VH-VL binders against Thioredoxin-like protein AAED1, chloroplastic. Designs and how they scored, part 10

Target 1, 196 residues: Thioredoxin-like protein AAED1, chloroplastic, of Arabidopsis thaliana (Mouse-ear cress) (q9zuu2)
Amino acid sequence: AITGASSGAGIGKGTADSLDTVKVLDLRGNEIPISDLWKDRKAVVAFARHFGCVLCRKRAAYLAEKKDVMDASGVALVLIGPGSIDQANTFVEQTKFKGEVYADPNHASYEALEFVSGVSVTFTPKAAMKILESYMEGYRQDWKLSFMKDTVERGGWQQGGILVAGPGKDNISYIRKDKEAGDDPPVEEILKACCA
Key: E = the ipSAE of ESMFold2; O = the ipSAE of OpenDDE; V2 = 0.75 times the mean of E and O plus 0.25 times the DockQ between their complexes.

## First folded at step 4 (VH-VL)

Design a16 (from u2_6 with heavy chain D99H; framework fv_utomilumab; at its last look DockQ between E and O 0.05; V2 from the best seeds 0.00; counts 0 for: pae E 10.9 > 2, placed apart)
Fold by OpenDDE, look of step 5:
Structure a16 (fold): chain C 196 residues (1-196), chain A 123 residues (1-123), chain B 108 residues (1-108)
Amino acid sequence: as target 1 above (196 residues)
Amino acid sequence: EVQLVQSGAEVKKPGESLRISCKGSGYSFSTYWISWVRQMPGKGLEWMGKIYPGDSYTNYSPSFQGQVTISADKSISTAYLQWSSLKASDTAMYYCARHLWFGELSDYYFDYWGQGTLVTVSS
Amino acid sequence: SYELTQPPSVSVSPGQTASITCSGDNIGDQYAHWYQQKPGQSPVLVIYQDKNRPSGIPERFSGSNSGNTATLTISGTQAMDEADYYCATYTGFGSLAVFGGGTKLTVL
């Protein structure tokens, strides 16, 4: 559980400390402390619902569109998803996402950040509209990934969010937790947090 | 460059077993589906089944269910189609093809094909 | 079983427009894909997801899909376009891919 208090767009020291024990996997299977992702650099970290999620893919895309701005500011673009290394690799192959991708098969980062989970926050009228919009814009969900056992066992109801942190393990300057599927902030809000 | 290279032509007798292969290169083999497609002489294309090499998940056309076995070895980027007992009616060209699974609106298209394996079964 | 129906053959003069239809129940609700196969060669994807052209496919190839019919259109047909053309779709239910019977396009 997160013991620290969050203030505004940031999170407290307690939350940051909790993250120090969390590890994610890179595409080669190396364990990486999640806080190392922003230890020596500033990073925008997008947490996906799962690697097959169409809404997550759209989010990844609109963030990637601003990668040049991030790069110019020395800010890394990172995506973390719940699932296996294979799922992460599949995601990269399918989406050609140009940022860094990590797998969190144990959902440890999601728990540490207290992202919401549930059917009721996944299947909402607003989420449905967002899904339709995503399809209209040409994005697609990968149902193979969506129906993989580890995703199914978690129900596919995990929500994500966006984190801006670093440089420095404890320097978490922005956190937005998704209230429901498709709850994307304006990209300008992210840019303001990371690159202003 | 993405390539699917299939094993060579086969001449067999009825009752014999056979396994043909399809080797992928130039891409992440485990992350794409491989389908097998039959084309009998002078006839059209028939989808037989598919496999996801990453976890060896398989699905067959009803017409080919129990008639053939599809498998894969992702360590060598190879998919297989095999018969336990060939029939004369199995004489055909067999293609492997790569595809991704997209969306709820059925996005299975085959963007890369093998060169085909001719299987001739005769007494 | 789900079936896709194509005309067995279509003939066109050079420079004219060829249209090949693919009929299936509510095929418009699904993506249709088109493959070209020349004699002794493997099929080649020429249209995917109803209307998209892969890299390397000439602009004269186009596709549409609505209702019960998907259509491959070849404008300014050339001799080199003579081939068999197959439509295909994925039914989703049962995870089945289905090909049409194929159409032989002859360029006169």
Scores: ipSAE 0.015, ipTM 0.554, lowest interface PAE 8.6, mean pLDDT 89
Fold by ESMFold2, look of step 5:
Structure a16 (fold): chain C 196 residues (1-196), chain A 123 residues (1-123), chain B 108 residues (1-108)
Amino acid sequence: as target 1 above (196 residues)
Amino acid sequence: EVQLVQSGAEVKKPGESLRISCKGSGYSFSTYWISWVRQMPGKGLEWMGKIYPGDSYTNYSPSFQGQVTISADKSISTAYLQWSSLKASDTAMYYCARHLWFGELSDYYFDYWGQGTLVTVSS
Amino acid sequence: SYELTQPPSVSVSPGQTASITCSGDNIGDQYAHWYQQKPGQSPVLVIYQDKNRPSGIPERFSGSNSGNTATLTISGTQAMDEADYYCATYTGFGSLAVFGGGTKLTVL
């Protein structure tokens, strides 16, 4: 994980430059430069493993519980997932997530931010236990999205992270790269980065 | 080579206790689940439950909950199936089988099986 | 309690195609797996995730799964294919496995 107060000094310059060309899709299918998500405001951006992931739904929920704090600080809440617009719309319908949602079907943002990927970080005992714990807490896996054979073929080894950026396209003040599935920071760490 | 070697056949009387074993070799024992499967004489396969040897977390089929105990000792790469009080209806072949369980991709299949342990319970 | 139903037996002549069904509510929404068991032997995986063959399983074995039915198909059936066949799947977010009742394949 990398954290800091400004882009470039605490976060690799090459990564910030790579984001200049990255586009994501809104729920209507329009291409949006990813840096537009924080050019005019600070944003907390959560990167999901995929739209059916129970661990990602739990993370989305705990960030949304703090939306009042983010709103009071003028901070947007954003979620990006690797998948189609249809999968993103299904996520919004099922979770009622109160933030903005974008799709990255080609994984371009994940590649540019160098998020972790791999079998060994997806199939860990710790991740399995966190999934079971999430289920016991009332979070549910979307079976249809998770067991779509297309989801398996897209490479379910992708991990996510959390980014705090803006205002300003180059102003990345916090990045947390998940080391494995379910690698959640305490929410207070995010609030200190965005809202303190 | 991946192998699951089970303990030998057992002949018991009703009311006796029993623990049978399944020793894994040729792979990282603590990272694969071990399931137990019963096959009564002339009958089909019945999934009984599974254990993750890394932390001994268990799941049981509702049909077997409270009927048996599944445990493991990862230091010797061994899983166990145990009865506190056998019944004649426990007469069956018992298999262990390993599998991965992929987080939210919640799919698994039994790629390697033990040779089976025949348990005979008769008065 | 999720249940899988298989016909108790299927008979075919050598060289013909055998089809063994596995019925379960919405089984096409999840993966089905197939195991072969010859007399006195442990089960052996022959099809996984609906249609994939493990190394060493002959190409005459294939599988499909849609709607409420998964099917194991053996083309050009041989005497050595005579065995019991079990379908399997999972439920409860993968916490529970379920077997079908088994099908005895007889090759005449």
Scores: ipSAE 0.006, ipTM 0.479, lowest interface PAE 10.9, mean pLDDT 82
Fold by ESMFold2-Fast, scan of step 4:
Structure a16 (fold): chain C 196 residues (1-196), chain A 123 residues (1-123), chain B 108 residues (1-108)
Amino acid sequence: as target 1 above (196 residues)
Amino acid sequence: EVQLVQSGAEVKKPGESLRISCKGSGYSFSTYWISWVRQMPGKGLEWMGKIYPGDSYTNYSPSFQGQVTISADKSISTAYLQWSSLKASDTAMYYCARHLWFGELSDYYFDYWGQGTLVTVSS
Amino acid sequence: SYELTQPPSVSVSPGQTASITCSGDNIGDQYAHWYQQKPGQSPVLVIYQDKNRPSGIPERFSGSNSGNTATLTISGTQAMDEADYYCATYTGFGSLAVFGGGTKLTVL
């Protein structure tokens, strides 16, 4: 796909194997095997760059707008960020995100999924335009979260992606790796992958 | 404590090459950007460009693109500003300063500055 | 090229309020920062993110930023506040820093 997405049978067997050892933290600090998020249900899993990210907050918002469609299809909406549990709780309190939120402070899921990282892919002319447009639409970055020690020390330049997986721990049906900050798929592409 | 320590004053002739340095200590050098700022005698501050030492990504002011090279060696926590051929108009105080930036509309503020390196270029 | 304009000089008597302006197109949509420079010394950050003071900066320093003008205000100005003051922001979608031309504050 032109957007860097993959879908269909046979996708993610190697990816599923690499995720078998990955754990994420729920908002209470419990370790959850990441594949448990889709072992008994299908899930749309959005991976944020960090919990303060303006474009990630905008993506969370438009995915949450489709939560009723996902619920009708038996699909969970999940957001994972590469920060601490405290940052995840702050994100939930500030955004009122209606999906489930998990923290991956060591970036293990991002490494297993081979998400992109680097300054040159975080700031591009395309990303800059999308950030400006998001500000004009009323979305704001949390500068405190962006400058927190955990965010800075865990890279700050990590890119995210979107995964559709389950039911079944090894069943990964869609993967999209963001090429640069603000590299959003059309929401209809996600709905087609999870819910059609 | 956070410190940025710059190399000593330089007196050069037009056409000579020069490299000055800015050494960071008391923090994770690869975590912060280093900017270079010029101040000509009796004039204001001019931002020249910046580098992220973690991957040596650079941004230059259009006025300084092609006139200087900014580089860094993170193994010794040092950033550099280099001229291939100095001009009399390069006579100035040069400051390094650190900041955070995440590729978004962020606070571009310099919390720590070096002491400055005076560069004098005369025939 | 984005440009910040400051008055070249401001004069005030001890104890008076000094006001230094920084004009730029829609600067109120961006953060403004302020630096103090005394002769022979490096600049010192006195205000960041429009209104916040770093540790060690006296309470008499304050800032605001709206529309096309950011303002540094020094209440009860003291002789020790005599310095050059520079405003700064960012442009090029956050990739470039921009300084104002500087304002010389004279006390007395």
Scores: ipSAE 0.006, ipTM 0.531, lowest interface PAE 9.3, mean pLDDT 81
ESMFold2 (binder alone), look of step 5: mean pLDDT 92; pTM 0.944

Design a19 (framework fv_utomilumab)
Fold by ESMFold2-Fast, scan of step 4:
Structure a19 (fold): chain C 196 residues (1-196), chain A 122 residues (1-122), chain B 108 residues (1-108)
Amino acid sequence: as target 1 above (196 residues)
Amino acid sequence: EVQLVQSGAEVKKPGESLRISCKGSGYSFSTYWISWVRQMPGKGLEWMGKIYPGDSYTNYSPSFQGQVTISADKSISTAYLQWSSLKASDTAMYYCARDLWFGELSDAFDIWGQGTLVTVSS
Amino acid sequence: SYELTQPPSVSVSPGQTASITCSGDNIGDQYAHWYQQKPGQSPVLVIYQDKNRPSGIPERFSGSNSGNTATLTISGTQAMDEADYYCATYTGFGSLAVFGGGTKLTVL
């Protein structure tokens, strides 16, 4: 079952309009309109809670395992985090993530997409179990990134989501807003949205 | 300087209501959890519960659920611990502490208040 | 209800290594923290997240955490280290903190 997701051609028109003024930063600090990430190609865009998050790193890993399938379909794999360029570079160095990474230090994309925020949705019994499982599987939190001033000041309780968009600035075909930390869709759901 | 300052000592009778306070200063109050810890005379530390002042989310120890109410007013950087009806067994030192809970796997109490002594006797 | 067990007391001579244990089911899969409390004073965090020292805590304090046991180690124990020591962790389910019963360290 699809939990917290919407899919189908044209269903993201209002959301596309909300993203019109949103810019993200590449790893060199260049401002890029977020819609340029899917203007001329289809993209799977994963939004992290923050760049140190263990559950977000696990999500990045399982999406990267399917990169060959995405490439075969002409689909870009993109990760956006609500932190600085330096934090994004640390994420790339530590994880060796094979997709593209962008920073959104102002959280403008998270606000435009109306992603959930709050402690009550960051820690639930379900999220706690997933964190323990992730540690057993070898994934680790970057506690230095987690204790950075920006993350602490903003509480670190921003939730993420997954978007499938493009080709075309207004073409958003799948939107999923995470309901709680570790609210991962089945990979098959994402692959159906991008690649089937 | 980062500091937690608690209200003064209280002497009460069984059945009376009470609210004690913990005021934070020198940091962004709404972005850190505040935990309450009880220490009965000559006994160890007992965690009672915590609140995140930014959205008023609370977690209680099962032993204290329904016995006390934890609340916060982020506009004045103050957390509260409240009893509707005190018992003699509530006689204890009560500490508030800043909970350096960050992400999913840490509840380290890095800054502690000086404590509020509550004495309940007839 | 999750429970942490500590020995009620540990005694060492000055300069010896003190070892204080904290036993809990699979505590090695959770973070352990250690607090020092001297008479009439608030607790002080001496070790957080298993092994890390806050600023101002002497390097003779160290920690480890694996399997069912977390350990606080004080090397070259000094008279000033006399205190009650408490371990703490959280329960993964429900984000509930729990303290051990405390260990009185005597340096004589």
Scores: ipSAE 0.006, ipTM 0.476, lowest interface PAE 10.9, mean pLDDT 79

Design a2 (framework fv_utomilumab)
Fold by ESMFold2-Fast, scan of step 4:
Structure a2 (fold): chain C 196 residues (1-196), chain A 122 residues (1-122), chain B 108 residues (1-108)
Amino acid sequence: as target 1 above (196 residues)
Amino acid sequence: EVQLVQSGAEVKKPGESLRISCKGSGYSFSTYWISWVRQMPGKGLEWMGKIYPGDSYTNYSPSFQGQVTISADKSISTAYLQWSSLKASDTAMYYCARDLWFGELSYYFDYWGQGTLVTVSS
Amino acid sequence: SYELTQPPSVSVSPGQTASITCSGDNIGDQYAHWYQQKPGQSPVLVIYQDKNRPSGIPERFSGSNSGNTATLTISGTQAMDEADYYCATYTGFGSLAVFGGGTKLTVL
């Protein structure tokens, strides 16, 4: 299992095999094999903790600021959240996110990638400070969505990550698993992985 | 055995400063939040605020922001509640409680101290 | 500004079922917790996250939470259950804890 940030030719086969049976939902409810997201193109895939998460919304925003660089390199920007299609549509409406959004309500992609899950890693003093800073910068948590029982019971303490994959279903060139809420890599690290 | 032990009863005059304490034992003190709760004589419970002792991050109820200071010293597993200038209306029982709050998910108060009675009169 | 409303008192005869309500806007979308306080004693957690009992709390205590009302139910109520009961939740705005006003349960 890959933990932290990893890049290079050796990553792909075992991880790609674990994703072969994983499907995500588009905003209209169609099931799509997750590897189709990078089958014919390179993609930066950000995995959110949940669709109400202020830190995840901030990450989506700063990745979207680099969308012109990604577009110039032929790279798609994708966000996946472990919630319902309705929650995904609410996220798109509230944030106006410029990338593609998919829902994974059963957490299948999170399990296959072995992303961190746990109450103790969801809140740390660092996460609390990042939440406060994000509010001061104008980002807002959807508190109603965050405290809905279905969100909490489906893994409100699930951590996310970032994947760079494609073109080609077996080509995974970068993976980072978040260690705690708000554990963001430098954007320059992501740009080097997708767009060098 | 998890235990929260609070300092003894206090009798003070208006305008005096005061600091009361809550000492945790039987668990890793710096990994749990400590909340403070006020109960005025014959009245209900009021949440005042909380502290994460690991880094002394605090969160206050709007009703108590600027009225009290919450602090902690993790080296001696102790949290504090402090007033710079007491008022007669501060007369109350004050409880500390271990708070299982995790970011966007809030839990509950699983262990409570025995309480510290503060009486402010002339 | 979020508030929880409880009846000031509830009376029940020994062996009957006591029901204590806690009303708040869309409280069913949040977790409700319940605390028991006997005279001269610290509060004791009796229900957490709507329906769960801590170790040591009798099985006759149960909880539910839906819509605008959370409910604490005590079946086969005993004299020893006579106490003040408080509901609590966290507001979705800044994770601030909020207590209801409390309900005095009388068993007679």
Scores: ipSAE 0.000, ipTM 0.464, lowest interface PAE 11.5, mean pLDDT 79

Design a20 (from u2_6 with heavy chain D107Y F110M Y112V; framework fv_utomilumab)
Fold by ESMFold2-Fast, scan of step 4:
Parts: sequence; structure tokens; C-alpha cells
Structure a20 (fold): chain C 196 residues (1-196), chain A 123 residues (1-123), chain B 108 residues (1-108)
Amino acid sequence: as target 1 above (196 residues)
Amino acid sequence: EVQLVQSGAEVKKPGESLRISCKGSGYSFSTYWISWVRQMPGKGLEWMGKIYPGDSYTNYSPSFQGQVTISADKSISTAYLQWSSLKASDTAMYYCARDLWFGELSYYYMDVWGQGTLVTVSS
Amino acid sequence: SYELTQPPSVSVSPGQTASITCSGDNIGDQYAHWYQQKPGQSPVLVIYQDKNRPSGIPERFSGSNSGNTATLTISGTQAMDEADYYCATYTGFGSLAVFGGGTKLTVL
């Protein structure tokens, strides 16, 4: 099911505070404080379930379709996945994603943002329908990434979300936590949050 | 070494309750499904159901829904199969198996099996 | 309900190729897995996802799956391969597993 998102000035400093100690890895393996991604700019940050995920690749694709609108508004498009930098590099190579990609192999950002995890939210009728739609549209799962030991050990049942933050470390203007696999907001909702 | 160790053989009378166990070791127990499979004497394998110990989510075969309860305690890496009231027709070998799921679509298979628990129900 | 059909028995001489079939409606659109069971023993996975061998399974075991039939092939069959073989698949996007009825392989 599609769910409502939190947006506006009321989105908390509490969320920002929970991210203070969180670091992500760039494609070269450098540690970046996650809040640096939106410290000096606004960013749309999509959190993947894992780098092999067909639904996450579809989400990356539809967000990338709007990258020119984001660029015109001074907004960065960022994707974070809960895997290794090698997996992130494979994702970039296979998808040709136009935004920035970062790895969070310890799930620190997902824990801080309290994203959902569990098999019951992965195997919903809604998720099954979304997976079928994605395959009919030509998107494919990376089975190797999906069943690598690292992906399973790091919680293959992790759900993602979308964040719009910045400019400013404490400025989080939109957050959506996926309730189940394939729980995508309308792209127009994201564009209103980042780009009006 | 990845292992599933099951509880010992049981001899019961009709109407009695029973719980048998399957203990995993050598892997992250809460991140793999556990399936239960019945094999009646001289017959083939029948899938009964499965549980994901991480959140205790269960799927049952329609033939076994309401006849058995599958549960797990991830703190001790153990899954359970339970009957409230045994019937003579429950006499069988019961296997647990580690059931791998990887990805969004069906990519399950049972890679490691327990040694089996023989349950005999007779008057 | 979805059903997998296997021949009850297959006989081969040592060194011959054994082929065990598993028939199900459009099983080629799903993954087929194969298990070996010897008397008094637990099942052992010999093929997963149609054609892949687990570590420790001899190269003479292979599999295929297309259309309505999955096949387990054992080349250069040995006496030690004598066992019951079960195919399995998952339906409903993996929510339900189903086994074939089993095939007794005799090596004489």
C-alpha cells in the first residue's frame, strides 16, 4: 500500500540528531558524514532495500527521469544502499544511474531513520503485484547481489525510504518510510518536496 | 558447519499434545526460513509450512493449516512444530530444513536438512 | 492445486546416463530443485535453481527446466547414486513449496 509521508517544517530536529554519528561510503570507499550530503545543498535521498533489488532499480529509474528538474532547482539526487562499495559500483555499472550513489554496509542510516525490516512486509500482495509490473516493464533483479552472503547477513528484508533534506544539516523537509516492498510515492509528491 | 539438530523420537497416544524441535547452528538463524516436511511410512515428502524466525512470519500448506502450529524462538535458534491433539494418521518422519529465500521472486530451496524426528501415534 | 509428476521408478546399468523427469504446468517459468534420499537418511540437495550444484555434489549431476518438464540427469551413473529422487518447486511467488511424488532410481 502507498502511505502518507511526513513533510513541512514540523519534521524534526530529532531525526537530524539521530543521523549525527552516521557515515556512508562513496564509490571510492571514503567515509562521508551522511548530513554532508545535504549540508550545503538540498538533496533527494532514496534508500534502497539492497543494490540487487528490482523495485529499488525501478525507483532509481523514475527518480532519474526527473534529474534535470532537480538540477535546475539546485537539488542533488542521491541513492544509498545497505551494501558494500563493490555492490554499489556494480549497481552504478548495471543501471547507469545518473545520481550519486553511496553505500551503508552497516545499516547505520537505516537504523537511525527507523526504516522497516521484516519478511512480512516484503511478501505482501502489493509487493507481489509491483514485482510483476516491474518485470513486465523490463526491470530485472540481480540474483547474484540478492543472495550474496553480505546481502543476507546485512538483512535482506530491510525496507527503504525517501528523504528530502537541506540545505543545512538539521533541515529535513520530507521523510517517507516504506511500509512494504514497492511502496512508492507519486513522483509529483517528491518534486513538490524538493523543487516545488 | 551449518547444522540442524532435531529432537528425539516420540511415541504418543491419540489425543495427546506434542511439540518437536529443530535447533540451528553455524549460521545466522534469524535470517533463514525453516521449513517442516512430513514423510509418512513408505511415502514421499510433503511440505507442511515454514517460518521466518526473524519476525515469526509463517506460511502453511493448505493441507496442514489448522492441524499444526509452527513457531520459533530466535534467542535459542530453535524452531518448533506442535500438535494440540495427535491422530494415528500423524505417524510419520518429520524433517526440518533451512529454506533459502533470496530476492523478490521465488528463489527458495532447502539446502540443509535435520536428521528427522520419528513420531509414532498408536493406542 | 499445483502438482508435480515424476515416474515412480527408473532403472539404469552402471555407467549409463539416468534421466528423471518432473512434469508440471509451466514449471519452466519457476525454479526446479532436486533432492536425493537414501534409505534411513535425510534428503540431500543435489540441484538448485534448475541447474546449479551445491558444493560437494559430483559434476555428473546436472539439471534443466523448460516448458512443462524439469529433468535431473546423472551421467556415468554409479551404484552409490541409487536412491529416491524428489523434484520441488515453489508456487505463489515462493509462498508454497510442492514436491513431486519421487522416483526410485535403481542401478543394476
Scores: ipSAE 0.006, ipTM 0.472, lowest interface PAE 10.8, mean pLDDT 79

Design a21 (framework fv_utomilumab)
Fold by ESMFold2-Fast, scan of step 4:
Structure a21 (fold): chain C 196 residues (1-196), chain A 124 residues (1-124), chain B 108 residues (1-108)
Amino acid sequence: as target 1 above (196 residues)
Amino acid sequence: EVQLVQSGAEVKKPGESLRISCKGSGYSFSTYWISWVRQMPGKGLEWMGKIYPGDSYTNYSPSFQGQVTISADKSISTAYLQWSSLKASDTAMYYCARDLWFGELSSYYGMDVWGQGTLVTVSS
Amino acid sequence: SYELTQPPSVSVSPGQTASITCSGDNIGDQYAHWYQQKPGQSPVLVIYQDKNRPSGIPERFSGSNSGNTATLTISGTQAMDEADYYCATYTGFGSLAVFGGGTKLTVL
């Protein structure tokens, strides 16, 4: 069994069913069924902890470095955050992220995917080292976004994950639920799931 | 409408056990931290520790580690502060407060809602 | 153990500006919060994250935090502002809170 990730035959039945009623918002506020993001194309979908998170911004950057490889394979790069459209627009403006960005202000996708939430998984020695490394590499936290009511109401302890899905609404070929803040998969694992 | 309501005053003898409570209402209790703060008669505020009720994760001040136990029952939106054996030096007003702190290392809002306090008197 | 030091008392006349300091090693690299406590009452958060006011706190309350000193400033001080004021910060990467010793503000 793969620790922290699932891929291959048998994936998608329960997970796809859980996502069937979930909608996300594009940057203009249009509601999109989440499965539309991969119904006619393959997509790598990164779920952020929140739009202000320094570790999320670092993950967005390293995935964006591989966008040319994804494009060559016909794969979309998507980021979803559990915040408002205004927060999503601020994220795009500050990071210049080259992929697609969607907001999930009702957090329905995170609940459907059973992503982890808790202090013990957010504040670990490993997470502390990842944060220090990220600051040394020039990444910065948006503390104002971190204090937004939406982030506060989730406690700021929500973890994210990565999904590879499509083409086809029920075709989920890879899922990784982050175990703790900064739990980054090797980029090679993501590329194998989307593009090998 | 967000409020923390604490249990009533206690008068105890040294060596007795005690548990006092702090009940939250008007908000999602399990998603905010609860801090406990001591104020000895005529003295300042001392932070004792805090709990995140969602997973019962606790942090204690080094001065209070081993002196008290902080716990919570999220099903009834209540946090607890407990002594196994009280000392006369435990005589104080005890406050609970809602503490807004996020998963990143420097993201803090402060203690924005406070209970009314529980007066604990320990007389020999 | 990290320690915050406040003057034990500050006195001002009504309408004057009160300034209460909070000293700690490199406190300017941390967020400072301020609490007001009147006799027989629970503390009230008046400033969070160095300079921000919670809803309902008058605009005459302001804060700053730089180097080794955080400061609470009350402009046009009123008799109703007479209280004990406590600064606080978080240490241990946010896991621990620390209060200053408190300052009694007298408005005479």
Scores: ipSAE 0.000, ipTM 0.499, lowest interface PAE 11.6, mean pLDDT 80

Design a22 (framework fv_utomilumab)
Fold by ESMFold2-Fast, scan of step 4:
Structure a22 (fold): chain C 196 residues (1-196), chain A 124 residues (1-124), chain B 108 residues (1-108)
Amino acid sequence: as target 1 above (196 residues)
Amino acid sequence: EVQLVQSGAEVKKPGESLRISCKGSGYSFSTYWISWVRQMPGKGLEWMGKIYPGDSYTNYSPSFQGQVTISADKSISTAYLQWSSLKASDTAMYYCARHGLWFGELSDYYFDYWGQGTLVTVSS
Amino acid sequence: SYELTQPPSVSVSPGQTASITCSGDNIGDQYAHWYQQKPGQSPVLVIYQDKNRPSGIPERFSGSNSGNTATLTISGTQAMDEADYYCATYTGFGSLAVFGGGTKLTVL
């Protein structure tokens, strides 16, 4: 699979067109067009591999550390996972994540964005080292949540990414597709994209 | 509805090459593992290996590593099992099977749908 | 090489409970799955992840797994349950599948 990061004014239209039929679920189960998340505001949207993922929880934590900066810039912090609303609610309860959380149980957003999927990109030596480092830093994977049938429907091998989008449904200013599990961009790269 | 349809029976001589197929339908083929299982006449089930069609990542049983090649073409939702040079000891029924609904990185999965089997007979 | 051991045969009368065991070192720390195979047919999943039953499998099928032994239990066994039964598990962090040798269930 081909992976990378892109930024700039020109990348919005084609990607936004692929997302126009995509809906995500809020924590109460309401369907929301994904572009509504950035229609009237700028948003940093982190896509998890699944809600139990230790590396995704660590990413959520370091983005949340910068929520004050994002708030000051009028930027929403959003996390989307490819699981059920029950799993999303469990994630919120366990992590106390301060951003908004949405579920995409059918993985429509991941397909539209062409995020990487595959076993070879999930079980890499780099991913193993990142998991070990995260455990040493106090982060924990929810193995029970990871083994729920709806948590990772796409074979358990779906990779995530990060978007910076809005204001405006066609304005996608940054897209990062994770190359492998634990492929974290520097937080400063995200802050530059959302908040200058 | 989920279905796995395998190619028809084969009769071959030792030394010949062979490729048999397993076509999936009714689900997202590239997002579920496919395993190959051998059953020699009158014997039990033996797992040979598996492939994730999304990126063609394979795992083989140690007993079958180097004996066969597993591949997939996700554009036509088909997995393959191939021999470069057949032996009489390859005579068996060969099944493909889909792993059940996946979950997590450290998952334990089951075979929820099976193909009808392909009988391969190798004799001189 | 990890190995699962099953008795080669089990015999019961209609209405009796059949018990088929699957022995493996610390199999209780792994998931056990069970397949039914009738002559000339493909295997059919009857129990997955120790104790769960797929849709369409009768409630008389149940499973357990602890220590060194996983067990498939068929209560009120019927003539239609006569088949070969295979246990299976995954080793190597779920990367390698292993089948037991199979048990022929005869309903007399």
Scores: ipSAE 0.006, ipTM 0.470, lowest interface PAE 10.6, mean pLDDT 79

